# Designs tried in a protein design chat: miniprotein binders against Homoarginine-6-hydroxylase 2-ODD-C23.2 (2ODDC23.2). Part 33

Target 1, 357 residues: Homoarginine-6-hydroxylase 2-ODD-C23.2 (2ODDC23.2), of Arabidopsis thaliana (Mouse-ear cress) (q8h113)
Amino acid sequence: MVIYHRKVVFTYVRAKRFYHFLNIEMVTDFKSLLPVIDISPLLAKCDDFDMAEDAGVVEVVGKLDRACRDVGFFYVIGHGISDDLINKVKEMTHQFFELPYEEKLKIKITPTAGYRGYQRIGVNFTSGKQDMHEAIDCYREFKQGKHGDIGKVLEGPNQWPGNPQEYKDLMEKYIKLCTDLSRNILRGISLALGGSPYEFEGKMLRDPFWVMRIIGYPGVNQENVIGCGAHTDYGLLTLINQDDDKTALQVKNVDGDWIPAIPIPGSFICNIGDMLTILSNGVYQSTLHKVINNSPKYRVCVAFFYETNFEAEVEPLDIFKEKHPRKETSQVAKRVVYGQHLINKVLTTFANLVENS
Key: E = the ipSAE of ESMFold2; O = the ipSAE of OpenDDE; V2 = 0.75 times the mean of E and O plus 0.25 times the DockQ between their complexes.

## First folded at step 11 (miniprotein)

Design w6 (from v3 with A10S E17D; at its last look DockQ between E and O 0.84; V2 from the best seeds 0.79)
Fold by OpenDDE base, look of step 11:
Structure w6 (fold): chain B 357 residues (1-357), chain A 114 residues (1-114)
Amino acid sequence: as target 1 above (357 residues)
Amino acid sequence: SPRLERLIESARELLKDAKELLKNGDYEELIKMADWLLIDVKYLFFYARMLMEQGDLEAARRLLQLATELINLAQEIVDAALKLNPDSEEAKRLLEEVKKAIDRLEQLLEEIKN
C-alpha cells in the first residue's frame, strides 16, 4: 500500500513540473498578442543630447509608435528595474491581502485620509457595476494647500501597511523607479510623435502627479466575474506589475475584440491614457481594458499611473498639432483640468461607497 | 515661429522662477529646479541644432544664448543644494549634468561659427 502513494505523488509532481514547463513553453509559443518592446537602448541614451539620432533609440521609437497606434498597450522589457524588487512588491502585496480584515482596516480609506488607503472588496465601481477587487489607493503626497481647494480633497499621507514594516520604504523606492521609467518611455513616445524627446517635460509635466493602485483580486469559482470593469486610463502612462501565473487583463483591440494580456515574467504591461490621447492631438488613442477574475487563486496587480501636473490644463501640444493636423470637424477633446477630473472620479467612486455601505 | 517664441517665453518664465527659488528654496526645491533647467537646456539644444540644419543661425544663436543663462543658473542652484547637503549624490549627479551641458554648449557655439 505505501509504495503506490509514492508513485502517485511522484507522477503528480512530475506532471506539475511538466505543466509548469508546458506553461512556460506555451507562454513562449503564445505570440503575445501585444507587442514586446525592449527599451534598454532608449534608457542607455536617455540623458544624451544626441539620443534622437542613436540607431538603437530610433528602433525603439519605431516600436513605440506602432504599439501606440495599433493597440495602445505593450510589454516593456529591458526597463532596468530589478526582478527582485518587482517580485518583492507582489509578494508583500499578497502578504497584506492575506492579513485579517481587522488589520487591513487599520489603513481604511476615508475622506479625512484624503481618499488614501484600503478599499474593501465590492467598494469600487466602474461604469455603475461593482468591481470584485480590494485595493490600496495611493497618490503623490504634497504639502497642504499646494493644489489649492481642488487638491484639498486628496491632502494627506499615503496609508501604508505597517506589516511588514518595510512595505512603505519598498513602495516609495518602487514609485521613484516607476516615475523615472515612465519619463523615459515618454521621451521615446515624444520622438515617435515627431517632437523632441522633451515635449512631455514642459510646464504641464514638470511636476508629474502619480496614482498607484495596489489591487487584490479574490479567487473565484465562477466564470466571467468582473474584477475591474471596462475603462480607459486617464493619465499619460500606466505601468502594470501583475502576478505571472494568471491571465486576467483583457484589452480591446482595433477590431473591437477582447484580447488577453498574458503576463510575461519580468515585464511591465504599459498602456497609454486619455491625457496622452489629448496631448498627442488624438494620434494615440487610449485603449479600453478590463480585468476578468477567472482563477480560484488570489491575484495581485500593482498599477502605477504616471500623470500630468495636478493643475495641468491638458490640450493638444502645438508640436503635435503641427505634425498631426486634424480636420476641424474632429472634436478635439475638450480642454481638461487633470486634478479636477481626478477629484470628480474619486468623489464619484466614494458616493457609490456611501450608498452601498 | 510662434512655437519658438512660446519655447523662449517658457524658458524665461523658468529662469525667473529659478532666480526666486535660489533666494529661499529648500534642498528638494533646488534639486527639482536644477533638473527642470537642465531639461529646458536639452530642449533648447535640440531646437538650436534643428535651426542650424535649416540655416537659421540667428534663431539658433538666440536659443543658445538662452541656454547659457539656464546653465549658469542651474550651476548656481546645484552649488546652493550642495551647500545644504554636501554628500548628496543627486546634487553631484546634477553637477556632472551641468558640466556636460557646458561642453555641449561650447560644441554648438563652435559649430555655429563655422
Scores: ipSAE 0.730, ipTM 0.889, lowest interface PAE 0.7, mean pLDDT 88
Fold by ESMFold2, look of step 11:
Structure w6 (fold): chain B 357 residues (1-357), chain A 114 residues (1-114)
Amino acid sequence: as target 1 above (357 residues)
Amino acid sequence: SPRLERLIESARELLKDAKELLKNGDYEELIKMADWLLIDVKYLFFYARMLMEQGDLEAARRLLQLATELINLAQEIVDAALKLNPDSEEAKRLLEEVKKAIDRLEQLLEEIKN
């Protein structure tokens, strides 16, 4: 419809001119307090040798820099992943969580399953508070023995739902696309930090681990039900694919205010994690966020976490220490081994799950 | 610089791993290694151009010589992957990236002669 398109474009242009008059650079639509970044110029040139000099890439890089320095959360549009696939992922997840409880338990999380699988409503806790959600925990699969004794605990295949039958195949396609998208966004972030596009594709970063949490939030008749307690993400970058008709995700801005992340159809919500904070030498800081549920409707959220290599010993990258020096021994200065931390988190999460069952 | 030497060392380590993979690698391993080699080529091209702009042509030549080795090995690996899976869309994409890398290398080698 012409009227709808004309009104949406007109309103956006007026608001953008107002913010420009105040010398405030805004990449936000009228439904959101978080930046909205069209990354299509970045993706169009992302494989080009001269991408760093492209005017469109430079514009996107500036927006990424401002978003990552400010709130650390932003919407991504122009990402090239089809609406059909994005919606089918959520549709299949709705179908699985609607199954009888005993059917969902067929893929329950166990040590024998490599700590992969389904966990029921109410057994997960974040910061000592009960999370009112159910979930499927998935991790990148790897060959037996690849990560030595440390990784042995997490060996084995993911437990994908068999109903719907196509669940596994479509999710594996989706994961590949999310991995590629995350890598390309990180090329923009690398440029934003003053490096080459490829600073996050070096020896300890170019074979990224990934985590996926496939989350269902039951409908509630109460206000302010904790769907997921306040936390930061551990890895580099998170892509969130959530239902379009629910606002439950809240993000803590630099002023300490909780702001809503209103869903934008066809977008991903994207945020930075703790490993990016370390790698950037503290220039970009991971962001506290939570899920507070006020909706009587069932909602799904599929979170893809792009991580370092499993074996990575994570410390600030030399180029970013040079470009963004600091004088303190803060948490960002510490040296962490990603795989050891991941396994510890997996084991403690499962122990807490059993304790609260 | 120390960062330049670490870049060169990392690329040479990848070359060593890639040569070993040619002996015994399966299709998925070959595809992944070709992608890594080509990404390192882009990394080397980026810093070679930076060094050329700074007037350090000797360092730039070192990076371009190393990029040549990476490109040649990437071509061998993509060819090996195509023998294992002749209809591979990913291997065909990587072959096009090898061709683009060769063209870019020739351009940069010509620019450094000026």
Scores: ipSAE 0.813, ipTM 0.928, lowest interface PAE 0.7, mean pLDDT 86
ESMFold2 (binder alone), look of step 11: mean pLDDT 89; pTM 0.903

Design w7 (from v3 with Q54E; at its last look DockQ between E and O 0.92; V2 from the best seeds 0.81)
Fold by OpenDDE base, look of step 11:
Structure w7 (fold): chain B 357 residues (1-357), chain A 114 residues (1-114)
Amino acid sequence: as target 1 above (357 residues)
Amino acid sequence: SPRLERLIEAARELLKEAKELLKNGDYEELIKMADWLLIDVKYLFFYARMLMEEGDLEAARRLLQLATELINLAQEIVDAALKLNPDSEEAKRLLEEVKKAIDRLEQLLEEIKN
């Protein structure tokens, strides 16, 4: 009797290793339905005066242009952020969500905390549907009164987990690196649109706001559980750091089909937001995406949103109007104040919280 | 062009803001302003080069003159930041970027004479 149990366990462990190898090999043979862009040539020249003329930059720019036109989503590799840091961010995020509910509530989101902190499962709504995730919502910190009465709603420090103690410092370092990376990707996108590298570093973009959502998706035993409802991102760029072992993000392609965004270890998934759509004179359209919880295992995702200035009145940039003229009949996206839109979104999400509490 | 005039106006506005910040700005504000000035310098150099290739040497000279004013103010701001924090690696980095901007300015000014 004892010998049969060892053979079955050994076959199951070999089958799991073989399935892990087949999953790695199938991940290699699954042509990512989204383009993979090595941006290392762009980063190597990002501070050079002649960066636009560099052959490596020109190649990256061409890849960015195609990705932004065709899908609005791409993988970023060669981004210069260490795998150790990327993985530590995910690991510490898992550790936080594994904490007792009472510990997570120490950083509970509240209006008095400037809508910063922990949201319990079922609090977030997308298009009137409840999302099956928990999150920590973080925003760029600013001095009291910096953004007037509009900004007052978001005033306050970020509420970082106190366990582990290193979480704050890690995430502040990560935010800085994601900010720098986002800026450099936007230099490539600016060139792709036929501007200078610096079109997204003008007055309305010099003090970029950012949002970060640290998201936990509970394990599910049911099919088609909506982790996050279908939406476009509002900002300029989103950088997604996700667990490598679970495919959950779905992207709507130009044909209207939902394509899976399979994780690539060491990559970011990058997507464009609604503000970049406006600024580009609608050349690059933000892409509708959703998250489906389809694993019995807990999944984490850290989404960093690189935004305009908080007070930015976003309209198409003159250079992109000139390079990409629209027919008058195309409703130019209405001038939008970013901060006001963000506040309206936060307040709407919170109103749904109070009604369902 | 109307776009060129808007570019010049935006850079002049930044020069005004930077001159005011030099009087009362803290270290973080000074570092941030120096970075913004250097970005606008890079922007002006890009368009000056484009105008030179188009043969509009007069417009290119106007942008290079404006870039000179931004570089000089960036240097003053970085020097002020270094007085507040002499060991600042960020201020030292910005000082090297100012030097590179001066070298590039000299190169473009020589190219526009030929």
Scores: ipSAE 0.725, ipTM 0.886, lowest interface PAE 0.7, mean pLDDT 88
Fold by ESMFold2, look of step 11:
Structure w7 (fold): chain B 357 residues (1-357), chain A 114 residues (1-114)
Amino acid sequence: as target 1 above (357 residues)
Amino acid sequence: SPRLERLIEAARELLKEAKELLKNGDYEELIKMADWLLIDVKYLFFYARMLMEEGDLEAARRLLQLATELINLAQEIVDAALKLNPDSEEAKRLLEEVKKAIDRLEQLLEEIKN
């Protein structure tokens, strides 16, 4: 086994810090790379009444606006979540996926488990093509009856691995931090769109649902194996915590070219989803992306999806209709009820899993 | 004006929900409601300042009066949460946010006078 991958990652981190020191990312010809945004000035002021006027916040907001208008994907650094926690999430996930198949099946997806749990390798399809990954599907837990008949099928606790033993506690801490981080990034995005910081914390958005997919991509010795077919994310914002060893995520830019999302250690990859496209009145567009695997090493990706309230009827926010009245609104011509769509997807996914098992 | 009335309606709805939680809410519900009320206060302050800059002082005063109601209710909710859990660091943090909101409200009321 050659360890060049780890040496390349270590060298890349050093080069990244050098470029940030010189502010080269703002001046150099890295235009084909995804933006890297230090959000620490935003986070330092996100509880302040005057955050919108802070010079550091204004600078971050400008970078968010440019990233969201262009590719819709960016790296976030300065996010305040420790490297130790980020790495432990991936390490414990590796340990679970290394277990014998029969051990992983103990938490398999069932209707009785609220459609939460483990999916075996190769049973998921995206756009008719097999996804070569395994996963654990997790959803925000909610009280019995909270979402009426629509939500009943998804009631129940997540099925967390019992091995490693501390998995549940670690992941619940991680989810809380990701939820808070996403909310604070969305305050920056709200400002970028021309609103107050709090436009994504109103009645239909202030009690966000979330989805988490804990994904394992088996090592391959063939080229260009589809780990996850091309798609856009449905919610508002996605935080991706992935292994640093090899590049597999590809993002479709505005020119229609697939560009690699090269891992940057210590960062999240962050992208916008379909609901944000609708809420922004089409100003920001969600982005097609896929996972193409050509690595002999097992790769873990933990994706956190920040969504609307479960009950939300999603349409453009009034402030953004007023600020951006000339934007195309073809998606917004159809009223979307988030919870109904989610449940339909959950039931369809399960039916496909049974059919392909 | 329609957006202003929708903003006011949303805040009034939250006030009604908060009053019901004071009667029978558990600790977690009270903490979350106090947080929501204080976010709506920040939201109202933001647009009140915008209206002041545009010269619509009557509309700005309406928003600040509504913010006053939200602040008072947030105080009551945080106090109720502290009764349920006197050592709560989150409730103590929210109490500090209430104090900051009161100071900010006074500042904005002075700015309206000028």
Scores: ipSAE 0.827, ipTM 0.934, lowest interface PAE 0.7, mean pLDDT 86
ESMFold2 (binder alone), look of step 11: mean pLDDT 88; pTM 0.891

Design w8 (from v3 with A10R; at its last look DockQ between E and O 0.89; V2 from the best seeds 0.82)
Fold by ESMFold2, look of step 11:
Structure w8 (fold): chain B 357 residues (1-357), chain A 114 residues (1-114)
Amino acid sequence: as target 1 above (357 residues)
Amino acid sequence: SPRLERLIERARELLKEAKELLKNGDYEELIKMADWLLIDVKYLFFYARMLMEQGDLEAARRLLQLATELINLAQEIVDAALKLNPDSEEAKRLLEEVKKAIDRLEQLLEEIKN
């Protein structure tokens, strides 16, 4: 074994402190090709009447604007959600997916369960390609009848794992925090687009639907296994809480290159979706991304999707049409109500799942 | 202007929904509505301030008068929520937000007179 004096490898925390002690520049770089945005100045002021004028907020807003105009993906730090909760969510999810298959099937996805529940490895397809993952699908719960006949198929409670027994309570706490965090990030994004902080909290958006996919990627002993095929997200924002595994998530940049989104401990990965593209009048573009698994270790990813109101009619916001007029005249001939699209996708996905089971 | 009328329309539709909810809303619905009203107060304050900087004081006054209506209804809704759940920490928090909104409104009204 050959030891190079100045290239001793340490964990990030210990290596940084050790190299500072020796006054030696860090040899190993943990850089991602994606922006890292500390949003704590935004969060500190997001309830203030004059948040838009705060210098710290202005700085974060500039970083959000650049990230959303470029790749549409960024790391979020300074988000205020505790490491303990973030890690417990992943630990509980690992414990569930390690259970015998028969135990996981007790919460299997069915029409009677409102299309909520567990999906086994290999039954999901993206663009006709098999996804090598297992998952639990969860949706915001709502009162019977609230969304009329269209929403009826999704009525009912989520099917939370009973093992660990604390799963439901902790996950519901986590969802509330993710909802609040997403709303606050969207206040920054609204400012970045030239509006007030509250442009995404009007009639179509103030009571957001949400989707959560709790995803497990089995360990592999081969390279470039497709964990999740290339896609864009449909909603406004996605918050990704994932294991600290290497090179799983890849993002397509504006030049058409796939770049890695290497996990940063304690961060969320945040990306914009198709509804934000529409609402922003095309200023921000949702981004193709995929999961390519190269890890022999089991990997968990908990994805929270912040959406529009269930019955929202999605079209560009007038303020952003005024601020960012488009020369390319491409008007949609038909409007898509978010809930109608969601239900169609849910039914199509389930039909495909049944066909391949 | 068209922008001013859109701002007013957003707030007035919320006022209409809030008045109906006050008649028959449960605790959770009332809390959510109070929060939405206070967010739209901030929305109106933002644009009123912008109009004041542009010298359109009459439009700014219209937005501040509308914000007054939202604040008063938010107070009424928070009071109703407290009757349903007297120990509500969320309702108490929203009551403090109403007080802050009143203070800000008074500041803006004084600023517009000068």
Scores: ipSAE 0.877, ipTM 0.954, lowest interface PAE 0.5, mean pLDDT 86
Fold by OpenDDE base, look of step 11:
Structure w8 (fold): chain B 357 residues (1-357), chain A 114 residues (1-114)
Amino acid sequence: as target 1 above (357 residues)
Amino acid sequence: SPRLERLIERARELLKEAKELLKNGDYEELIKMADWLLIDVKYLFFYARMLMEQGDLEAARRLLQLATELINLAQEIVDAALKLNPDSEEAKRLLEEVKKAIDRLEQLLEEIKN
């Protein structure tokens, strides 16, 4: 009788090691259908006057150009943000969503809170369909009246979880690092478009707005549950920090196929937004993406959206019009006021919050 | 070129904004303005070098003159920020970036003479 238990345990430990090895080897042999870009050469030169002439920068720029043309999504490695911080952000996010509903409601999103705070499951809608996620919605804080009557709707502090007390300070540090990273990636993209590194650091981008969504996707026992409906991101860049053990993000390629964005530990998924499409004179198209809940386990995702100035009137940059002229018959990307669009999106997405409160 | 004139206009607008901020700006506004000035200096240097490679030394000199005005104002703004917060590591960092910009300006001015 004793010999049978040792064989079963050894087979199970070998099967787990083989599954971990097959998962690591399948994660290594699963050529991510999305490009992986080490941006460390770009970051090493980001403050140098001659960064555009550096061979390492030129290589990164070429990878960014291909990624933005072909898919509009890529993995970022060599980004300089510590794995400990990235993982702590996810861990604390799990801890928050595991709290009793009454505790999560202490930071409930309200219009009076400037649409900042906790959104319960089933309140978010994308293209008229209910999304199966809960979230904490955060926005760059600004002084009252800074953005006039348009900005008034978003006025207020971010509502951070009070337990653990470290959550606010952690996320503020994370936001700063994501802001700096986004700026440096945009320098590479600016070069990729054939400009200087500094084309996205003009007047409309000197005081960049940001949005952060701390998203929790409940475990599901059904197939094809929509965690987040199909959309493009509105801003310049999105940095996605997600759980490493669940594939949920789907990206629509140029052929119209949905590609799974398999998590790579220690990477960000980066994508371009509609404002970058406009600014680039439509050279880089924002990519339609969605989230499918396909795991019985809870999944977290922290999405950081790097944006233009709140009042920015976004149109194609002159340098990119010159480098990439469009035929007059192409729909000239209409001038869009970022803040007004954001407010319209907030008011439409959360119209149901007022009816159900 | 229309591109050169847009660069000159952008830098002149920033100079105007920076000079106004130097009169009444708070520490955070001064630090942000110094960073913006230094970014526009880097942009002017990028374009000046491109013009030098194209043989348009006169246009390059115009951009380097404008860069000199931006650098001088960045220094004044950083000095004003340091008066408000002498222990500011960010202001000290910006002061070192101003020094690097001066060194790069001198290098480019020497390259144009040769």
Scores: ipSAE 0.742, ipTM 0.894, lowest interface PAE 0.6, mean pLDDT 88
ESMFold2 (binder alone), look of step 11: mean pLDDT 89; pTM 0.908
ESMFold2, look of step 13: ipSAE 0.865; ipTM 0.948
ESMFold2 (binder alone), look of step 13: mean pLDDT 89; pTM 0.906
OpenDDE base, look of step 13: ipSAE 0.735; ipTM 0.890

## First folded at step 13 (miniprotein)

Design x1 (from w8 with E9R; at its last look DockQ between E and O 0.82; V2 from the best seeds 0.85)
Fold by ESMFold2, look of step 13:
Structure x1 (fold): chain B 357 residues (1-357), chain A 114 residues (1-114)
Amino acid sequence: as target 1 above (357 residues)
Amino acid sequence: SPRLERLIRRARELLKEAKELLKNGDYEELIKMADWLLIDVKYLFFYARMLMEQGDLEAARRLLQLATELINLAQEIVDAALKLNPDSEEAKRLLEEVKKAIDRLEQLLEEIKN
């Protein structure tokens, strides 16, 4: 009865009603719970000429500003991506990772495959420690020659699972929706920083690259297994679609404490990355986070990374330097070349894979 | 001002890219460029309205003139995309966005007169 009551609430309740209906007795404060932001007012006006003046947009922008200045992580609800698609993405991913190892190896990462595809448990390292996960690495596809010699190693199609057969089509639909959602959230963030909605849609940002890591964490029989070591994300914005029934993601707050990111059904977890830190002139700081697994159950996490243009030379945007000038004791970071960094990371990841084969 | 010149540079760079793409772009490139042009129209409208509120009507008119150029080119590009794919729902949607941009431009030009 208790189980049925809680399951019904999970399928029909938005985040705040979800906690209220379950009568979870917990002391909540900002340091113990990540913000939950209903972005539907932002999305309703995101294509309007006068979106910045809308009262609902102004309220969402304020919440985005506070979340990005503090922990840099928040739940997104009211995002318009159907629960069916969000869940199907995870269900299909579970099905693929359940396949025999030799079947998963049919789409393994190779240089010939453009460094796209499956990597087995134990070949990924963060800060010198082994990450206990398996994954599929996917990148935005681009025409041969588009990114010159630097981009050549990453040319070619993604290696999508053929089992389940519908995997590729659903993931391509999902990626399009995540790309659009990320862009619209960034319009809110642009307003929060004091610009127009469109400051992240200029020359070096309007044709964003993307990365997707489709991650499986095996069940464990011991406590505190490192699923993914502490890191920050490199791009602008990350959307995390994770299993509902296990809390494994931990986020480091401004006080240096690790906060668990409890899954909220139907939501994305959204966080800012290193390129947004640079573009905002340091106003928003990317956040250390890690995955610590304590569950005997297999856990899936599908992470979508919204990035700059591949060719971007990233520096603080002039409008945000004007709105948020750095103190004279602060040194302005040099330009960062996104595409070169990405390729270096891809090659380093593969070299580590070969070393541990 | 330095900010005004940066706004103009962003839009002019996109205009140059769009004119080149119109000569030899494929359907997907044309659709993407039309979308970018219409986003920069919104960008220019945002700052033009800000300048109007500050009383700098000369600067606002410069941005609206530039927005007119972007709108006209977006129309040409969407028309070219429809020649390549006459049944495009994306191109039809973009034509409606062009119409909305024209209506907004007329509204802003009328506000400057008053």
Scores: ipSAE 0.877, ipTM 0.955, lowest interface PAE 0.5, mean pLDDT 86
Fold by OpenDDE base, look of step 14:
Structure x1 (fold): chain B 357 residues (1-357), chain A 114 residues (1-114)
Amino acid sequence: as target 1 above (357 residues)
Amino acid sequence: SPRLERLIRRARELLKEAKELLKNGDYEELIKMADWLLIDVKYLFFYARMLMEQGDLEAARRLLQLATELINLAQEIVDAALKLNPDSEEAKRLLEEVKKAIDRLEQLLEEIKN
């Protein structure tokens, strides 16, 4: 019995040493200004009743707490999604954006499609400025009338590319894996805030909504082209899968400086959203970020947004109000209805699509 | 305590929703509800253990009694889902999670007597 534990620990220590060696060598040459977190100890215990007492979980929780307090962005490694799947998602995304414009228009975004599908370059606006990207916008599908008149604006199926043919099935598998990963990261964040692992799995967070943006950034020969304007993300967590050969994402640190989020192969970039700021009683602040196109080569990015329930009335969780009391004078968390905010954001972003349709 | 009342309220609201769904829920709704019940069982076990470590054995017993009601209802829902789809790997997985929850409940009930 004792020998099997040593082999598993040795293989895990060798895998950790090899990942730590590859990560140390890649992280030693790349001064990653953002923390790198191996979450594999958290995932190994995510279904265990005693997960909060595990020494490996406690170490990951401490890293998540520091990252969420200091910068609101971190790299995730040891996440359990295969590199082959992650790379295939990027490869097939390149293949779609390389298609003739007329072929991309077969899945054109429209109000009648529930604002789902392909948007051409220059349709997206951030803070009244035009973004230099094209995208496919996807949302969790739901039955007609499920969310009443509020949900009606987003009703409809996702418009998946028919070329390549396997794109739909690949992305549905990817969405499932990103959903499970996001849930498990939030269990670590729940512990970091001094709750149980399951504080983000109450009524308002059951059956979580998700948004996915499949984004293509054209090659540029000019400096400082805005690929995506400066913003915070609205949801709980964002998982970013990007091309490994191009640095474009910029994160605003606490000092107000823009730091580059250099890609790490096989990692996700993870960030926290505005709803997590509210739920945490403002302990963890969402971080302002932007994309600058600075490569002559085409770049892809798949952003998965893990969100609250569509009908959630978001306010600070009582457990986090107890652990992290604030003075009443902090205007922090006005109660926000998630689905109403999402729709207002969609209608504002695509106001010009309605006028030209 | 206000905390104990919040814990009890969360679980009782879910129990009410689950009992209603057991009457008319489809397979997908039943599977989701069984998963939510098992999560709230784990939630109750976490706080029961914390209360035991604090020496509040009466409050811990109240949470374990409520966890027993959630486990029993999760089993009934999984059994209903298996009647609709006998070959469901998800329902079989949830049945094994129910068994693990029973074993953990028995362990905690033995620890609270000593």
Scores: ipSAE 0.853, ipTM 0.940, lowest interface PAE 0.5, mean pLDDT 89
ESMFold2 (binder alone), look of step 13: mean pLDDT 89; pTM 0.910
OpenDDE base, look of step 13: ipSAE 0.788; ipTM 0.915
ESMFold2, look of step 14: ipSAE 0.874; ipTM 0.953
ESMFold2 (binder alone), look of step 14: mean pLDDT 89; pTM 0.910

